# VH-VL binders against q9usg8r228to453: the designs that were tried, part 5

Target 1, 226 residues: q9usg8r228to453
Amino acid sequence: IPESAEWMNHLLEKVWPLINPEMFSSVADQIEDVMQASIPSFVENVRVASLDQGSHPVRVVSIRSLPSGEASESFSEKQASEAEHKDEPEQQRKQFYNFELCLAYHAKPVEDATSTSARASNLHLRIVFYPGIKGTVGFPLPIWVEIKGFVARIRFRCELMPEVPFLKNVTFSLMGLPELNVSAVPVAEGGVNIFGLPLISKFVNDAISAAANEYVSPKSMTIDLS

## First folded at step 22 (VH-VL)

Design m6
Fold by OpenDDE, look of step 23:
Structure m6 (fold): chain C 226 residues (1-226), chain A 123 residues (1-123), chain B 108 residues (1-108)
Amino acid sequence: as target 1 above (226 residues)
Amino acid sequence: EVQLVQSGAEVKKPGSSVKVSCKASGGKFSDYWISWVRQAPGQGLEWMGGISPDSGTAYYAQKFQGRVTITADKSTSTAYMELSSLRSEDTAVYYCARESYDFWTGTDYMDVWGKGTTVTVSS
Amino acid sequence: SSELTQDPAVSVALGQTVRITCQGDSLKWYYATWYQQKPGQAPILVIYGKNNRPSGIPDRFSGSSSGNTASLTITGAQAEDEADYYCNSWDSEGDHYVFGGGTKLTVL
């Protein structure tokens, strides 16, 4: 439904830069946990300093409505409910709204890669490596990770309620692992070609993918909005 | 038990139109989608399109875009598929199926099928 | 448009195990749904999701997936399992359902 997507995209363009980056703190923490669990032997520790969405928004590629109510239940649940709830007033049934979004992000090309402000316009992750190599004073090594692009398919189940904000909770699940492209750049000038940028990029990519895997169908996450 | 009852067999001339009906009995008709799938003799299944009776929104396979119209009447729990500009290649069994979604398994499925409507297009 | 590919025909001896495989890009994102169709009958849902069976489907039917492939496995094939099997998936790029070409299973 191209028209609906355009409307949503226009809204996202306005709202995206207004979003508090702290909203993504949980995601950052999960990525950090995965990275810490999978750090190479030459790294003592790794931390996520920040995750910032920048000003360049994700785009809605497509939106699909899904069956609601009892139609969203498992096959076994449906058979049971059809038999038992024939006589229950519609008012007592939980109402759900289900839909699927395809989201895509493509970083805006930055002319000056050395400009922090220019880079900050894009979705990025700041991470700090603490090297554990013998003889190196464990100076923190800040790394700028730019998200060059991703594509994700996400299904949502919204439980509706009659009171404001009319949403009791939202459950989401990823349809497969998102496609992800990341690039890592050292922040410090003159910093030792620490671990090779490709290795760091791969490490971060794998970590994000592993974190995302916790929400891939049939796994899901529910946010209580009440 | 939920059943889908389809209209009877049709014999049509090339260039004409056919409208097949699918009536649902049992369950809440508006909560489910209805898909139309056809099968030519000796061939595989081909999805044509579907409808959300609740919203009235229909969606179509690109192959049939502009030639097929899918509608639904909530009051009678009946879905319709109209195919225009019929050709000999449109000779097939046409099925309606109830489309459901399982959020927890992340899958769509068609759990109830009509018995099919044979449409024959011949000169 | 995304396509789902199946072998047109497979055979299995009575009591043996057979795997029917479906391959396509859409399966990277979605689980396959499997349908059984016998001659002159409408398709019947046999497997959906990761490995879910509707009521009435024997436990010898199971589903699996890997990468861009999905498989239907019949462990201990019975004579009544002789049928055509179709995989199906949603294609988000084309906003349409896609069926595989179908696999004719012969039980020997």
Scores: ipSAE 0.637, ipTM 0.848, lowest interface PAE 0.9, mean pLDDT 89
Fold by ESMFold2, look of step 23:
Structure m6 (fold): chain C 226 residues (1-226), chain A 123 residues (1-123), chain B 108 residues (1-108)
Amino acid sequence: as target 1 above (226 residues)
Amino acid sequence: EVQLVQSGAEVKKPGSSVKVSCKASGGKFSDYWISWVRQAPGQGLEWMGGISPDSGTAYYAQKFQGRVTITADKSTSTAYMELSSLRSEDTAVYYCARESYDFWTGTDYMDVWGKGTTVTVSS
Amino acid sequence: SSELTQDPAVSVALGQTVRITCQGDSLKWYYATWYQQKPGQAPILVIYGKNNRPSGIPDRFSGSSSGNTASLTITGAQAEDEADYYCNSWDSEGDHYVFGGGTKLTVL
């Protein structure tokens, strides 16, 4: 619980509810793609209707700086940087900053398991199953899926630049597969029988884990912020 | 290319302090973190802590918190480890090692080691 | 406990293949690094990441990982491979590096 983590968590309390849920649409699509690839033949289709972060924020558990500069360069990266800037001042070379972040999420208990407003405060997905023969029209079976918790460790490699916003690229990788706890819950207008909920929870958990696995080290993703 | 040269062997009394130096040559000193690892006679390796010379930020293993102080002097490219309140159990070889990081393999590792400094604690 | 567990001793016949294992909860999150230490010498790095060798390490050394277990494999063991081998990883629960207890490899 360092002072840096305290200010970040305080900031997250304010920012988290303001995030537009549509920013997670690409994540929702990836989870949907994984689920569709693994769907049983007695289900025609599955769709992630929404992914919403709610108002209860993720928590920064720890921040760890990592070696940067020459200590973090491969031979190839060093040669590329030197060739690009061999006749320029040192301060115009590419600059990188590396750190690791441990994030934890814990859903808060809700007093009414069927209350949509109470459940909306937690991180959740709305998933729709379409039972039936593959390729035919099935009836919609909506399922509310709550993320009970997760723990993720993420390493970041930030490419800096001298002009605003000072971040050119951010590359990240997950350190190991996140620990993940997912629960399917009844939906008032079309809830699933309680006998099927654990199987649905496992299916969704496995799909999220498989989607996350595409970012587990040595795999990575780079986001251009310039 | 990079070498870590440690200070010579020391004999100390119980309750005293020892300060071991680790001078780096080659590479950009401020970019590489320096770890300290000790090995008691006939025993395994034990990580004590480390430092980022650039920021001056040190990290310590919980076992040594309060007894060990790790510092770095960028002007001389030298890291120091000081262990206080010495006991006979502190008799060991003390190594410094530089840390490297490779994002693409997802690892940090100690790629260059000093030869070690033998510290003997006896009355 | 966030320890790394290694067998204390392993033997291999000259020219044969041996595997040294390392187990611990930290290995679910972090790859192990492997160090070789000969008597009276400082450790040297032999494997980092999943299976990366530093310059100067023979290609008979390789690494692997599965779940909370990491392994160092020496294919075609040579007399000069007789040494102590340590695994090491970061442990975010304790904010420190952890070494295994070491494995003494004897080449027969």
Scores: ipSAE 0.572, ipTM 0.800, lowest interface PAE 1.9, mean pLDDT 83

## First folded at step 23 (VH-VL)

Design n1
Fold by OpenDDE, last read:
Structure n1 (fold): chain C 226 residues (1-226), chain A 123 residues (1-123), chain B 108 residues (1-108)
Amino acid sequence: as target 1 above (226 residues)
Amino acid sequence: EVQLVQSGAEVKKPGSSVKVSCKASGGTFSDYWISWVRQAPGQGLEWMGGISPDSGTAYYAQKFQGRVTITADKSTSTAYMELSSLRSEDTAVYYCARESYDFWTGTDYMDVWGKGTTVTVSS
Amino acid sequence: SSELTQDPAVSVALGQTVRITCQGDSLKWYYATWYQQKPGQAPILVIYGKNNRPSGIPDRFSGSSSGNTASLTITGAQAEDEADYYCNSWDSEGDHYVFGGGTKLTVL
């Protein structure tokens, strides 16, 4: 890990458990929407009950600055823009800061899978399945999904402004689909496993990947901070 | 039109150092990065490192770490690449290239290249 | 360190289509950038991003990607297309740019 990322990781270790899980509600909703759109025929519905980051933090593997400037979709537009702004004072030009983050998460090994507290230390999803099989309609099946690991490469484009907080907006894009590994664990001991755990794990993995795909380059998301 | 003008050919002895310059003209210098790429005779392209002229921060390929120094002078819109402890294997054409980034296409590219500087290392 | 691999040489008949492929792990996450180099000349950017061409590059040049591969396709090869072609990508693991070994294209 580069020295430049070390202090960030120390900060993350302190801040990560302090983050309100509600901050991830939008992500949870997106995952839920994808799941609902891709449920098997034998499932009536699926809900994401919660997404919690736990206390074990994501790690910054690397951070890299990128060339600044106004990005355009066409090479010609970029050249034209450069020509037009050549004589303009820097103060009148929009300023951008671009950088890339590589994030990695590896769940802390849990010795006792039945320990809710131990499991809760890691990033996890609580999902509820509603089977659509005759005679079992309406019976909720709670599933605990552990995120075992992921690696994501994210590029950011920040539009700078002279006023606090000095950021007008932030746009981000994923560089490829994140590498993701998830594992489903039954919540109730002795519960009827209607779905094979590997199948559920795959379903969740695919859903998260599909959700992530909406932000993979050249797709992006912009957050307005103004 | 943006152009990168490089310094002339160099003939050096083993163990010596060479410093190649790359002057940008016809565009902004601070909004882009400068990369250095070399090509040995009959071989492929090899990235050596790059610099953000605005920040002065340079980054290097591991292979050249400790032996190459990349600098930039914003006032003259000139980037420099200095390679020390020259060996015969360092005989190559050295290119500077403007490194650009397009967020919307998610791509880094080198869109403007110098004509190259031939460095010959011989006893 | 991550590497990009290319076939060292390919040939195409005049007016035919040829595909030059680049393979490497970095291509799972990053688009390949393609450069054309003729003897005694500096490289020229021909394709970047998903399928973007700089101004001045003919529309017969196109880019594609799949998995850990990227391809440069020349549809209707011309005599002037005879050159060396290099793929390039960022490697986030090594924090460096990587070039493929280059492909010499011969137009027959």
Scores: ipSAE 0.767, ipTM 0.900, lowest interface PAE 0.7, mean pLDDT 90
Fold by ESMFold2, last read:
Structure n1 (fold): chain C 226 residues (1-226), chain A 123 residues (1-123), chain B 108 residues (1-108)
Amino acid sequence: as target 1 above (226 residues)
Amino acid sequence: EVQLVQSGAEVKKPGSSVKVSCKASGGTFSDYWISWVRQAPGQGLEWMGGISPDSGTAYYAQKFQGRVTITADKSTSTAYMELSSLRSEDTAVYYCARESYDFWTGTDYMDVWGKGTTVTVSS
Amino acid sequence: SSELTQDPAVSVALGQTVRITCQGDSLKWYYATWYQQKPGQAPILVIYGKNNRPSGIPDRFSGSSSGNTASLTITGAQAEDEADYYCNSWDSEGDHYVFGGGTKLTVL
């Protein structure tokens, strides 16, 4: 069932800049791990130095509720329940709430193409490449990576419990691979090869997509809230 | 045994309304959403709308918005679909189906269907 | 909003393998669900998710998906498999379910 999302977007406008960027450190670490597994031999190492959400919020494009309770049991469990145990208490079957969000992000156009403070208002990563040969300490090459946009569809399965705060765990999965648009921005120092930026953009895009793919349905992640 | 029992065939004149019932037996009625799907003679399946009996919230395909009203009565385990301002093009078999969800496969599906209600619209 | 496109008819010789396809933008995000309908009967669920069969559906039925295309495969088709087959998915742009136009399978 579709639901209105306008109130959530208004709340996000106020809350988004207040979120501590360190809450995204696990996401940054996963992206880093994928990148480190995929670096070419002429690069000694790569690191995600930071992931910062900026002040321009993600938008909830849509929310829809999904069937819960008996309707969300496995097919085999539903058939057995309907045939043999029709009047069992619903509390014994555990309580769930299921819903889907569609999230979209689009970087806000910057007023001044040279202003780093204006660009910092958008979602971005700071990535450091260490070019070099095996066993050497390479020269650090910092790259600013802006997320130009993404679209993701996420399903949540919330297990409820009678004790406050009434939420035992949350399981989520992605519906399909997110659409993602990423741009690398040149560093301020030295003679950086600007023709390499599209290749860096593609590398980062592929790494983020590969990290996200670990959560695409039927794969999922459960967060135990106890 | 899980069953959806639909009301009998109807013959209607253009401009009138029809209300089709769908009574569920077996399972927990309030947990399952009810969808309405129609099929004109020799044509394919067309989703019309659905309802959550627990909340009473209905949702509709854009094509039918304004002409279809879907309701549910939890006390009788019965869903209803009313189509107004009937035209000859509305001649079809109207099915109800219960809508289910499986998080672990990431799908919505209609696992139990009624046998259909034939509605004929003729002058 | 988006539509699901199916070939209107396919034929298969008894005991041979047939593939029925379904294409649409919604399938990038949502797995197709497949329904079988015999003349004068209500549809029945055959495949849900990528390749899940409800109990009672023969294992000769399988599903697959890639990009915006989903397929239903019947390996070793039998005379009883002669029916219309519909794919179905959610379309979030239109906030509704969409059925394909249906594929009539004839078993020779």
Scores: ipSAE 0.602, ipTM 0.821, lowest interface PAE 1.9, mean pLDDT 83
Fold by ESMFold2, last read:
Structure n1 (fold): chain C 226 residues (1-226), chain A 123 residues (1-123), chain B 108 residues (1-108)
Amino acid sequence: as target 1 above (226 residues)
Amino acid sequence: EVQLVQSGAEVKKPGSSVKVSCKASGGTFSDYWISWVRQAPGQGLEWMGGISPDSGTAYYAQKFQGRVTITADKSTSTAYMELSSLRSEDTAVYYCARESYDFWTGTDYMDVWGKGTTVTVSS
Amino acid sequence: SSELTQDPAVSVALGQTVRITCQGDSLKWYYATWYQQKPGQAPILVIYGKNNRPSGIPDRFSGSSSGNTASLTITGAQAEDEADYYCNSWDSEGDHYVFGGGTKLTVL
């Protein structure tokens, strides 16, 4: 890990538990939408009740700068402009900053108890399945889904401005599909076949991966900060 | 039209150093990064390192760390690569290339190349 | 492995379609870029990103990728396409660019 990433990790360690979990509600909604589109016919509904970051932070493995000169012109546009003018704008007219982060996460082992309160320190989702069995009333089946780990590579394009916080907008995209490992644990005191937990874990893993795929380059998302 | 003009061929003795220049014309020097790539006779391309002229920050392939120094002079729009402690296996053509980045295609690429500088190290 | 592996040589009959492949772990994360090099000349960029073609590169050149493999396809190969072709990617392990060993394309 470079020294620049180490100071970011130290800062992140302090900030991570202070983040309002509601900031992840749009991510939770997207995962829910993918799950609802993919549920089997014997499941009436599925809901993501919460996504909580816990207190154990993600780690920055690396950060690197990328060229800031925006390649917004096509090659043909560049070649055509040769005959008209060769003077380029001043280099100090920086408008963008581009960089890449590699993030890694690993859940910490939970001591002594299988209590959900003890597991809350790790990144997790609370998912509720509603079985749609004919002849029975649907009842909530809560499932605790722990993110055991992930690796993601993210590119950011920051449009700069002279006023605080100096960011007009931030655009990001994922480089390749993240590596992801999730594990499901039932929260209810009954009802779930232990064999079924690997199938539930795979379903959730696939849903998170499908949601993430909507942000894999060249797809992106822009957050307007102005 | 952006062009990269490199210094002429050089013949060097083992243990000496070589410094190759790469002058940019027809574009904004600080907007893009300059990479250095070499090619030994009959061999493939090998990336050596590069520099951001705007920040002055150089970055190096691990193989060349400690032997290569890459610099840039913004006033002359010229990048330099110096390779020290030359060996006969350093005989190669040395290219400079402009490194461009396009967020919307998710790629970095070398879109403009110099013609190359032949460095011969004879023992 | 952070290496990019290419077949050293491939042949195609004039007017036929050929694929040049590149394999490596870095291609899980990053798109390959493709360069053409003719003898005594500097490389020229032919494909970047998923399937982007610079101005001046004929439409017969295209790129694709899946998993750890990237491919350069030339549809309707012409005599002037005879060259060495290199794939290139960022190396996620070593923080540097890596080139494949190159593929010599012969047009028959």
Scores: ipSAE 0.487, ipTM 0.771, lowest interface PAE 2.6, mean pLDDT 82
Fold by ESMFold2, fold request of step 25:
Structure n1 (fold): chain C 226 residues (1-226), chain A 123 residues (1-123), chain B 108 residues (1-108)
Amino acid sequence: as target 1 above (226 residues)
Amino acid sequence: EVQLVQSGAEVKKPGSSVKVSCKASGGTFSDYWISWVRQAPGQGLEWMGGISPDSGTAYYAQKFQGRVTITADKSTSTAYMELSSLRSEDTAVYYCARESYDFWTGTDYMDVWGKGTTVTVSS
Amino acid sequence: SSELTQDPAVSVALGQTVRITCQGDSLKWYYATWYQQKPGQAPILVIYGKNNRPSGIPDRFSGSSSGNTASLTITGAQAEDEADYYCNSWDSEGDHYVFGGGTKLTVL
């Protein structure tokens, strides 16, 4: 069932810039790991120096509730319950609340396209490439990667509990691979010329998509809140 | 076993309305959402709308918004679909179906269907 | 036009393998659900999720998906498999479900 998302977006406007970027360190590590596994032989190394959410929040495009209780049990669980012909007390069932979010992000136009400070207001990664022959001292090549936009659909399964705060754990899955658009810009323009920015953008895009794929349904992740 | 029992066939005049019932037996009625799907003669399936009996919240396909009203009565475990301003194009079999969800497969599905209610709109 | 596109008819020889396809933008986000309908009967669920069969559905039925395309495969088709088959998915643009136009399977 579709639900209004406007109140959540107002909350996000206040909370988003307050989030500590270190909360995303695990995401940055996953992206780095994928990139390091995929680097071509003319690149010695790559690392993610930072991931920063900026000040322009993600938007909740839609939220919809999903069936819960008996209707959200597995097919075999439902058939076993129904075959016994008993009406189990509601309090004996595992109680879950299920919903889906669609999140969208759009980078805001930067009034000064060359300003790092202006670009910092958008969601971005700082990536350092080390071009060169493997085993030699490579010259660090910092690259600014802006997330120009993404669309993701996420399902949440919240396990409820009878004690305060009434929420035991949350499991989530991505519905399909997110749509993702990234753009790379060199930070040290007076250093090494970069003629392969579209290739770098594609490389980073593919790495982020591969990291996200580890959470695409039926794969999931559970966060224990108890 | 779990069953959805629908009301009998209806013959209606253009401009009138029809109300089809769908009584559930077995399972926990309030937990399951009820969808309504119609099928015109020789045509495919068309989703019309659904309802959560627990919240009483209905949702509708855009094509039917304003003409269809879906309700549920928890005390009788019965869902209703009312279609107003009937036209000859509304001649169809109307099914109710129980909507289920499984997080681990990532799927919404309709696992139990009524036998259908034939509604004929004749001029 | 429908957001889920199916071929209107497909034929298979008895005992052979057939694949019924369903295409649409919503399938990049959501797995298709497949229903079988025989004349004069209500549809029944045959495949949900990536490749899950309800109890009572023969193991010759399987599902798959790639990109914007979902497929229902019947390995070793039987005469009783002659029916209409519909794919179903949540509409990625809207807040409602959509069915494909249906595929009539004829078993020769």
Scores: ipSAE 0.623, ipTM 0.826, lowest interface PAE 1.8, mean pLDDT 83

